# VH-VL binders against Uncharacterized protein AF_2093, part 39

Target 1, 226 residues: Uncharacterized protein AF_2093, of Archaeoglobus fulgidus (o28187)
Amino acid sequence: MDVEIVEELSKMLAGRKAVTEEEIRRKAIRCALKIMGARLVGIDAELIEDVTCSLIDCPITLKSLHFSEKVKIGDVLFYHPHVIKPEKEDFEQAYFEYKQSKKFLDAFDIMREVTDRFFEGYEAEGRYMRKYTKDGRNYYAFFSTIDDTFEDVDIHLRMVDEVDGDYVVIVPTENELNPFLKFFKQYSEDAKRAGLKIWVVNPDEKTIDPFIGYPKDFRLLKGFKN
Key: E = the ipSAE of ESMFold2; O = the ipSAE of OpenDDE; V2 = 0.75 times the mean of E and O plus 0.25 times the DockQ between their complexes.

## First folded at step 21 (VH-VL; framework fv_cilgavimab)

Design g5 (from f2 with heavy chain E55Q; at its last look DockQ between E and O 0.71; V2 from the best seeds 0.67)
Fold by ESMFold2, look of step 21:
Parts: structure tokens; C-alpha cells; sequence
Structure g5 (fold): chain C 226 residues (1-226), chain A 123 residues (1-123), chain B 112 residues (1-112)
């Protein structure tokens, strides 16, 4: 299973000359969703750690990318293949992915905490996809960013039909409104038609609000800030 | 290719105002901090101020001689950096360069510069 | 503010000879976390904007000829042009980017 995720992650990172561990981990979670779908509920941190580490330390398959060399620039540790000398532009790309990745990873536990509180009274299980169950109703929450959700929209649309229950993507706030406006303009009609929900957590205020879609259980509406 | 094109320079009287623009292309403008640097005729380079990316908070920093008189802003939808200059003094006469800037933690300096636009403050 | 001092102010060098420009900062610009010096060199040819020549004290920007090299660490730095060519006539500035930005006073390089 981890081989398939590593191979998919290596395809996602194909052509990259510099990356960070944070980007690898964020993208490993996305690849795990793509490969496993709803089975991601059963995945703990160890599998994602192992997948991430395999691209840095010890490739698991012949098809795996291996970013064996490291270089620190500022406070950020970059990795690159042994025979490649990355150019400034390669590090710039890696840095922008790093910032997005670090923001998500740093906010992850808080987003889960806020979502758990929103679903108070529900049975909860899972880490990267968290299943909430009460009275025969299931909610599947996947944690991501709005920019990643834009890129992965087809996967999320598939998940709406694949889970037994409601599917929601939980994303953190952004300093800019533009990524949300871009998603809304491009995909809001498709998401609404399919029943895809996207809710936004403010990690600093520890609040949650709908961006697209509301829960069917009206009693949950009181848990939104607005 | 990275391109920065300043405009809006000209002759202005002391106490007047002027707005400079810098059109950016060839890179994802909204990811970068941007700086203004000026050069008085026959003199060296002087940093004027910077604006961070909105992702990094969108805040500004200014050199002491211009603080309170100059305002840097950006419009990411137009890939444009602005410098609003108020209460202009003859000492502000310079070529003004728009430069691409970085989050300090990336360890890169001001790497791309525009052609500059001349501001002359004279009676 | 970190004060940057360049020497000499002006330098006349015959074609093909070595040009050496010195830069001193009032504080160390070595960042301990990545062990890099946050010092850059710029070239400004007559009638043109400054162009980034190198960063991290010694890393050449893409497209800069091998005759340019940088050395030094901490607070003392040197730019060397190993064999001066006509197109190297310019003013050269050092710049720290450790704490905001300050520039040296410039060194004008001319053909003797």
C-alpha cells in the first residue's frame, strides 16, 4: 500500500529538483487520499511518516524519487537528488510549496480539535480523514488547504459518492481571499450539485464556518460562528 | 522572464505628491515581497521601503527619511506595486527602482530591478 | 542599521588585469542557522539599473561570467574580477540583506 502511495507521490513530484520534507508530507497525505479513498480513516501518522522518509532516506521501489542531498537556506531545510545542482528558481518553487505545507501542518491539530468540538457528541476516529458518527449518520472530514482542494477537486467529487455519509473538506483561513474566490468561481456549481462540503477553520480564533455546503443535521448549525 | 517596469515619474514641486507604479511579469507576483530603492543623480543606492506578500501579512517597512510621507501598496490582481509619495522634498529627487524582494528566511537579496523612473522635485 | 563600507572609491585597471574591491560591514552578516553570509554584490553599468552579480558572498547569479568571484565571511568581503574586460566598466555595490538592506558607497571601476 505504501509502495503505491510512494509511486504516486513520486509521479506528483516528477521533475522537481528541490523539495522540503514538509511538502513531501503534505503531498503524501493527498496521495494517500487518492490511493485509499475512504480507507484513509484507518491510517495513522506512521504510514505517512514512512512514505515521507522513503523519498529522503531509503527508496522502497525502483520508481521512487530519492532526494538524498540536503541544503539549508535560512531556517528551511531543502532536499534534492544527488546528481542535481538546483538553481535559485528550483529553491523558490520549493520554498513556496514549503510555506503552504508548513501552514497546513502547523494548523492540522488545531483544525482537528475545532472539528471535534463542532461534532461534540459524535464518535470520532481517524487522523487525516476523520469519521464522525452519531445515530447512524456519518461525516467524513478530510483536512487540506483551499489551494490543494482546488487542485484535487475531482478526487473530492469522487469521495462524495464513495463515502457512506457526508463528505467535507476542512481548510484553514488564508490571509488572502483570492484562493477562495477562485475556487468559488470555478467549482462552486459542481461542488454544490455533487454535495461536496468545504468548511473553513480559523486556527487562531478556533472557529469554523461554512464556505460551501451545510450539514443535513440542523442541530450542527449552532456550532458555526456564522 | 522576470520583468519590472516603473512608470509615473516626472517633475513635481516641493510639497507635492506623485504616485509611481511598477508592472511585474514573468513570476508569480503575489508570492513575493517587493522593495523600492532610489538613487539620487551621481549618488549611491538607498533603500526606500518594502511591502511583504499578503500571505506574509502584507505589512510595510520604510527607511527613516520617508516614513510618514511615503506609502507602499500592491495590487496582486494587476501584478502592480505602487509608491505613493507625499510632501515631497528636493532631497527626494532620484531615480526610483522597483525591485523583487524575498522573505528574509529564504536568504536571497533584491535580485531583479526595473529600469527606474526619474522623480525630480524642484521649484 | 548595519553600515557598509567599500574601498576603494575608484579603481583604474588595465584590460586583462585583476580588479579587487573590498567591503566591510559594521556587524557580522553571517546567519548561524544556514551558515551563509547575507551579502550581495551588484553591478551598475552606465545608464542601467543595478544587476545582481552574486549572493551569499560568493554564489554567482545565473549568467555571470566565471571571471567574477567573491570571498570573505562575517564582516569582511572581497569581489574579484580576475581579468578585466571592457564590459566590466561599472560601479560595483556591496549590500547586506541580513537586517533590511544597506548598500556600500560603491566602487567605480574604469579601464586605465
Amino acid sequence: as target 1 above (226 residues)
Amino acid sequence: EVQLVESGGGLVKPGGSLRLSCAASGFTFRYYWMSWVRQAPGKGLEWVGRIKSKQDGGTTDYAAPVKGRFTISRDDSKNTLYLQMNSLKTEDTAVYYCTRDYDFSRGWPLDYWGQGTLVTVSS
Amino acid sequence: DIVMTQSPDSLAVSLGERATINCKSSQSVLYSSDEKNYLAWYQQKPGQPPKLLMYWASELEKGVPDRFSGSGSGAEFTLTISSLQAEDVAIYYCQQYYSTYTFGGGTKVEIK
Scores: ipSAE 0.586, ipTM 0.811, lowest interface PAE 1.3, mean pLDDT 90
Fold by OpenDDE, look of step 21:
Structure g5 (fold): chain C 226 residues (1-226), chain A 123 residues (1-123), chain B 112 residues (1-112)
Amino acid sequence: as target 1 above (226 residues)
Amino acid sequence: EVQLVESGGGLVKPGGSLRLSCAASGFTFRYYWMSWVRQAPGKGLEWVGRIKSKQDGGTTDYAAPVKGRFTISRDDSKNTLYLQMNSLKTEDTAVYYCTRDYDFSRGWPLDYWGQGTLVTVSS
Amino acid sequence: DIVMTQSPDSLAVSLGERATINCKSSQSVLYSSDEKNYLAWYQQKPGQPPKLLMYWASELEKGVPDRFSGSGSGAEFTLTISSLQAEDVAIYYCQQYYSTYTFGGGTKVEIK
């Protein structure tokens, strides 16, 4: 299982000359969803850390990328493959990914807390995918970003059919609307047809709002700010 | 290919106003910090100011000589950088370049420059 | 503000000879966190915008000939052209990007 995730992550990062641990962690979570599906509910932080380490300090397979070299720029530590010297454009890309990843990772616990409060009265389990259960109703919540959700739309559509309940992607607010508009224009109809739900958490205000789809349990609607 | 094209330069009287534009292409504009640099005729380079990406707060920094008079802004939907110059002085006469920079805690070199647009402040 | 001082103001060098330009900053531009010098060099030819030559004091920008090299750390830096070519006639500027941006006064390099 770990090897499969590592291989998938290696494919996702193929061609990259510089990365950060934060980016690796963010993308490892995405790959874990792809490989494990609903089984991700039973997975804790250790798996993601192991996968992250496997690409940097503790390789577990020859089929994986190995970012064995370190270079610090500013206050950020970058990793790159041996014998490859990243160019400034590579670091720029890596830094962008770093900022996005750090923002997501920093907001992760808050998103979970807000979502837990939203599902008041439900039993909850899981970390990266959280399952909420009440009176035979199940909600599966996956935490991501709207951009990552866009890239992984096929996986999320699959998840809707895979889970024995409703499937919700929880994403944080963005500084601009463009990422949401992009998703809406491209996939809103598909998402609605499939029953995919996307809800947005504002980490600063600790609020949650619907972007696509509503809970079947109408009693939950009061939990939305708007 | 990265391209920066300045426009809006011209002749203006002291105390007047002028707005410069910089059209960017060939890269994801919204992710980058942008700067203005000017060069008086026969003189050296002088940094004017910078605007951060919206992701990084979209805040601006200015050189002391232009602070309070110049305003940098950006329209990411149009991939355009602006420099609003008010209360212009004769010493503001220069070729104005738009440049691309980035954030790495402190700064980043200015790797791409436009061809510049001439601003002449004269009575 | 960090003040950048270049020397000399002008330099005449024979073709094929070494050209050396110095740059001093009023304070160190070495960042303790990454141990990098936030110093860049630019080349400007008449009627053209400046061109980035070097960053981090010694890293060559893509496409720049290897006859160009940078050295120094802290507050003193040097740009060296090992063998001056005709196309190297230009004004060269050092720049710190440690705290916003400031440029040196420039050094005009000519052929003797």
Scores: ipSAE 0.742, ipTM 0.870, lowest interface PAE 0.7, mean pLDDT 94
ESMFold2 (binder alone), look of step 21: mean pLDDT 92; pTM 0.944

Design g6 (from f2 with heavy chain L110F; at its last look DockQ between E and O 0.71; V2 from the best seeds 0.72)
Fold by OpenDDE, look of step 21:
Structure g6 (fold): chain C 226 residues (1-226), chain A 123 residues (1-123), chain B 112 residues (1-112)
Amino acid sequence: as target 1 above (226 residues)
Amino acid sequence: EVQLVESGGGLVKPGGSLRLSCAASGFTFRYYWMSWVRQAPGKGLEWVGRIKSKEDGGTTDYAAPVKGRFTISRDDSKNTLYLQMNSLKTEDTAVYYCTRDYDFSRGWPFDYWGQGTLVTVSS
Amino acid sequence: DIVMTQSPDSLAVSLGERATINCKSSQSVLYSSDEKNYLAWYQQKPGQPPKLLMYWASELEKGVPDRFSGSGSGAEFTLTISSLQAEDVAIYYCQQYYSTYTFGGGTKVEIK
């Protein structure tokens, strides 16, 4: 299981000359969803850390990328393959990915807390994918970003059919609306038709709002800010 | 190819105002910090100010000589950087360059420059 | 504000000879976190905008000839042209980007 995730992550990072642990961690979560699907509910933080380490300091397979070299710029630690010297543009890209990843990772616990509060009265389990159960009704919540959700839309559409309940992606607010507009323009009809739900958490205000789709349990609607 | 093209320069009287524009292309403008640098005739380079990306807060910093008089802004939808210059002084006469900047926790060198636009402040 | 001082103001060097430009900062531009010097060098030819030559005191920008080199750490830096070429006639500026940005006064390099 770990090996499959590592291989998928290596494919996702193919061609990259510089990365950060934060980026690897963020993308490892995405790959874990792809490989494990609803089984991700039973997975803790250790798997993601092991996968992250496997690309840097503790390789577990020859089929994976290995970012064995370290370069610190400012306060950020970058990793790159031994045989490759990253260019300025590679570090710029890596830094952008770092900032996006750090933002998501920093907001992760808050998003979970807000979502738990939203599902008051439900039994909850899981970390990266959280399952909420009440009176035979199940909700599966996956935590991501709107940009990552855009890239992984096929996986999320698959998940809607895979889970024995409703599937919702929880994403944090963005500084601009463009990422949401982009998703809406491209995939809103597909998402609605499939029954995919996307809800947005504001980590600062600790609120949650619907972007696409509403919960079938109408009692939950009061949990939305708007 | 990265390109920066300044415009809006010209002759203005002391106390007047002028707005410069910098059109950017060839890179994802919204992710980058941008700076203005000026050069008086026959003189050296002087940093004027900087604007961060919206992702990094979109805040601005200015050199002491222009602080309170100049304002830097950006329109990411148009890939354009602006410099609003108010209360212009004769010593503000210079070629004004826009340049690409970036964030790595601290500063980054200016790797791309425009050709500059001349601003002349004279009575 | 960090003040940058260059020396000399002007330099005349014969073709093929070594040119050396010095730059001093009023305080260290060495960042303890990454142990890098936040110092850049620029070249400006007449009627042209400045061109980035070097960053982190000694890292050459892509496309810059290897006859250019940078050295120094902390508050004292040097730009060296090992063998001056005709196309190297220009004004050279050092810049700190440790705290906002400040340029040196420039050094005019001419051919004897």
Scores: ipSAE 0.772, ipTM 0.878, lowest interface PAE 0.6, mean pLDDT 95
Fold by ESMFold2, look of step 21:
Structure g6 (fold): chain C 226 residues (1-226), chain A 123 residues (1-123), chain B 112 residues (1-112)
Amino acid sequence: as target 1 above (226 residues)
Amino acid sequence: EVQLVESGGGLVKPGGSLRLSCAASGFTFRYYWMSWVRQAPGKGLEWVGRIKSKEDGGTTDYAAPVKGRFTISRDDSKNTLYLQMNSLKTEDTAVYYCTRDYDFSRGWPFDYWGQGTLVTVSS
Amino acid sequence: DIVMTQSPDSLAVSLGERATINCKSSQSVLYSSDEKNYLAWYQQKPGQPPKLLMYWASELEKGVPDRFSGSGSGAEFTLTISSLQAEDVAIYYCQQYYSTYTFGGGTKVEIK
């Protein structure tokens, strides 16, 4: 399973000449969803940490990318393949990914805390995908960013049909609206028709609001800020 | 590929105002900090101020001679940087360049410059 | 502010000979965390905007000829043109980007 995730992650990062550990970890979680689907509920932090380390410390397959070289720019640590010197554009791309990755990783525990509070009274299990259960009703919450959700929309649409219950992607707020507008323009009608829900957490205010879709249980509506 | 084009320069009287624009293309404008740098005729380069990306808070910093008189803004939907110049002095006469900027953590300085626009402050 | 001082103000060098420009900062521009000097060099030809030559004191910008080199660390830096060409006639500026931005006064390079 970890081999399959490492190989999928290596395909996702193919051609990249500079990355950060934070980007690898964020994308490992996405690859784990792609490979495992609903089984991701049963996965703790160890699998993702092992997958992440395999790309920088100890390759576990011959098909794994290996970013063995370190370079620090300011306070950010970058990794790159042994035989290639990254260009400025490669570090610019890696820095953009780093900022998105750090935003997600720094907000992850808070997003889970806010979502747990929203589902007060539900039984909860899981880490990267969290299952909330009450009276035979299930909500499956996957934590991501809106940009990653745009890229992974086909996977999320599949998950709506795979889970027994409702499927929700939880994403943090952005300083700018453009990524949300891009998703809305391209996919909002497909997401609504399929039943995909996307809710937004403000990690500073610890609030949650719907972007796409509402819960079927009207009592949960009180938990939204609006 | 990367292009920065300034406009809006001209002749103004002391105490007047002028607004400069910088049209950016060939890169993802919203990811970058942007700076203005000026050069008085026959003189060296002088940094005027910068604006951070919205992701980094969108805040501005100014050199002391222009603080309180100049305002930098950006419109990411139009890929455009602005410099509003108020209470102009003859000492503000210069060619004004817009530049692509990086914070301390990105590790390289002004790698792309526009061609500049001339501002002349004279009676 | 970190004050940047260049010397000389101008120099004349025969074609094919070495040109050397010095730059001093009033404070160290070496960042210990990444071990990089946050110093850049720019070339400005008549009627043109400045062009970045190098960053981190010695890293050449893409497309810059290897006759340009940078040396120094901390507070003292040197730009060297190993074999001056006609197209190298310009004014050269050093710039710190360790703490905000300041430029040196410039060095005009001419053919002797």
Scores: ipSAE 0.660, ipTM 0.847, lowest interface PAE 1.2, mean pLDDT 90
ESMFold2 (binder alone), look of step 21: mean pLDDT 94; pTM 0.959

## First folded at step 22 (VH-VL; framework fv_cilgavimab)

Design m1 (from e1 with heavy chain R106K, light chain K36R; at its last look DockQ between E and O 0.81; V2 from the best seeds 0.75)
Fold by ESMFold2, look of step 22:
Structure m1 (fold): chain C 226 residues (1-226), chain A 123 residues (1-123), chain B 112 residues (1-112)
Amino acid sequence: as target 1 above (226 residues)
Amino acid sequence: EVQLVESGGGLVKPGGSLRLSCAASGFTFRYYWMSWVRQAPGKGLEWVGRIKSKEDGGTTDYAAPVKGRFTISRDDSKNTLYLQMNSLKTEDTAVYYCTRGYDFSKGWPLDYWGQGTLVTVSS
Amino acid sequence: DIVMTQSPDSLAVSLGERATINCKSSQSVLYSSDERNYLAWYQQKPGQPPKLLMYWASELEKGVPDRFSGSGSGAEFTLTISSLQAEDVAIYYCQQYYSTYTFGGGTKVEIK
């Protein structure tokens, strides 16, 4: 429910003195996965919008962080708690998170379009987790970044067992290979043994490729670029 | 704690070359833009140039007096900034400081400075 | 490039008295989008590297005493030390960071 997600998001943002709406939205999606699991398929954009706005405009719970104050720096709008004056370093952290969040959010619709095309012939439903169904076979696709996937790896491993079908995390191309190399070194064998799939979308080329794991339906293999 | 430590300064004749290094610690080096600033003995501060983060293209900008002679580079795996100085002139004599900027949408102040390393160019 | 001019070149002030340093830029450093002045002040004590005192014209860097203050907008700026202390003997530089970086010529502050 909304309250549980808001409280989990507030825990995730604890100690932060400056954030952007984009960071709140990206992290709200992650918290929604943690709280709702497979039920996230049934959720449209309103839940994430309501959760995001609750941290800025209208807190749902007294335990919620409330970033009520606006500050513009350069071309970016930041939010901070009442009576707290963020320092330069707080805005540096918030800007780092903003860049990651904006890249993900800007690429989100393209990643969904590419994934829909990859699953041509499947019935699709959902937004933040998209369920693809054909002949009783299900794929559950969750859209994230590789750094967030590394942070949330235990949640994704849980999702492999929770869904009735295959679970895949869809991530966009990163600026550097370092995040992929970090995930590969730490978790690739565990993820493969557990059945976790991570596929990479290039939003500019509109292509999709496996990083970890392949679909069980061999006909889908031809949909990869390589 | 943010630290920047320059090294490689010394005496060199006009027309010579020298390479400066700056070892960085206490922050995630690869996310920051880095600059060199110099100060001739008894004179004010002069910006030499900067290098952007790889995320922003890794490109460099130089002040006019050093364009074509100086090259700034970075090695993110070693957290190290470099200044290659070629075709040195006596007016390049200065203490050279390594300093940190940040990849922000408009601009960010130079908030941390190293101790400096002296470069002397004389006959 | 943006030229920064400081005045005076040097200043002698009695302990506990006010010191005032002026800085002028050849063009505005006010960014219309965020309404901030991209102007910083640095302190350099003898034998030490420069230290950031102030950014956005009037925002104190962490750890800087509140006897330091900044004012001005657009192209004209002032650094004020309300009550000079012995440890404030230094050279002070203004610097624009609106477009790359340009420093003023410096103002040497001494005890009278």
Scores: ipSAE 0.657, ipTM 0.840, lowest interface PAE 0.9, mean pLDDT 90
Fold by OpenDDE, look of step 22:
Structure m1 (fold): chain C 226 residues (1-226), chain A 123 residues (1-123), chain B 112 residues (1-112)
Amino acid sequence: as target 1 above (226 residues)
Amino acid sequence: EVQLVESGGGLVKPGGSLRLSCAASGFTFRYYWMSWVRQAPGKGLEWVGRIKSKEDGGTTDYAAPVKGRFTISRDDSKNTLYLQMNSLKTEDTAVYYCTRGYDFSKGWPLDYWGQGTLVTVSS
Amino acid sequence: DIVMTQSPDSLAVSLGERATINCKSSQSVLYSSDERNYLAWYQQKPGQPPKLLMYWASELEKGVPDRFSGSGSGAEFTLTISSLQAEDVAIYYCQQYYSTYTFGGGTKVEIK
């Protein structure tokens, strides 16, 4: 399982000459969803850390990328392959990925907390995918970003059919609406038809609002701010 | 290809105002910090000011000679950087360059420059 | 504000000879976290905008010939052209980007 995730992550990072642990972690979570599906509920932080380590300090397969060299720029630690010296542009790309990843990772716990509060009265389990259960009703919540959700739309549509219950992607607010508009323009109809739900958490205000789809349990509607 | 194109330069009288624009293309403008640098005729380079990305707060910094008179702003939807110059002085006469940079955690050089636009302040 | 002092103001060098430009900052531009010097060099040819030549004191920008090199640390830096070429005629500026931006006064490099 770990090897499959690592291989998928290596494919995702193919061609990259510089990365950060933050980026690897963010994308490892995405790859874990792709490979494990609903089984991700049973996965803790250890797997993601092991996968992250496998690309840097503790390789587990020869088929994986190896970012074994460290380079610190400013306050950020970058990793690159031993045989390749990254160019300025490579570090620029890595830095932007870092910023996006750090923002998500920093908001992760808050998103979970807000979502837990939203599902008051439900039994909850899981970390990267959280399952909420009450009176035979199940919600599967996956934490991501709207941009990553856009890229992984096929995976999320699959998950809607795979899970025994409702499937919800929880994403944080963005500084601009463009990422949401982009998703809405291209995938809103498909998402609605499939039953995909996307809800938005504001980490600063600790609120949650619907972007696409509503919970079937009408009692949950009061949990939305707007 | 990264491209920066300045416009809005011209002749103004002392005490007058002028607004410069910089059209950016070839990169994700909203992620980058942008600066203005000017060069008086036959003189060296002088940093004028910068504006951070919205993600990083969108705040501005200015060189002492232009503080209180110049304002930098940006419209990310138009990929455009602006320099509003008020209370212009003769010593503000220069070619004004639009330049790209970003924080990169600590700092980053100005890696791309426009061709510049000439501002002449004269009575 | 960090003040940048550049010397000499002008330099005439024969083709194929070494050109050396010095730059001094009023305070160190060495960042302790990454041990990098936040010092850049720019080249400006007549009628053109400045072009980034070097960053982090010694890292060449892509496309810059290897006859250019940078050295120094802390508050004293040097740009060296090992073998001056005709296309190297320009004004060169050092710049700190440790705290906002400040340029040196520039050094005009000409062919003797």
Scores: ipSAE 0.810, ipTM 0.904, lowest interface PAE 0.6, mean pLDDT 95
ESMFold2 (binder alone), look of step 22: mean pLDDT 92; pTM 0.938

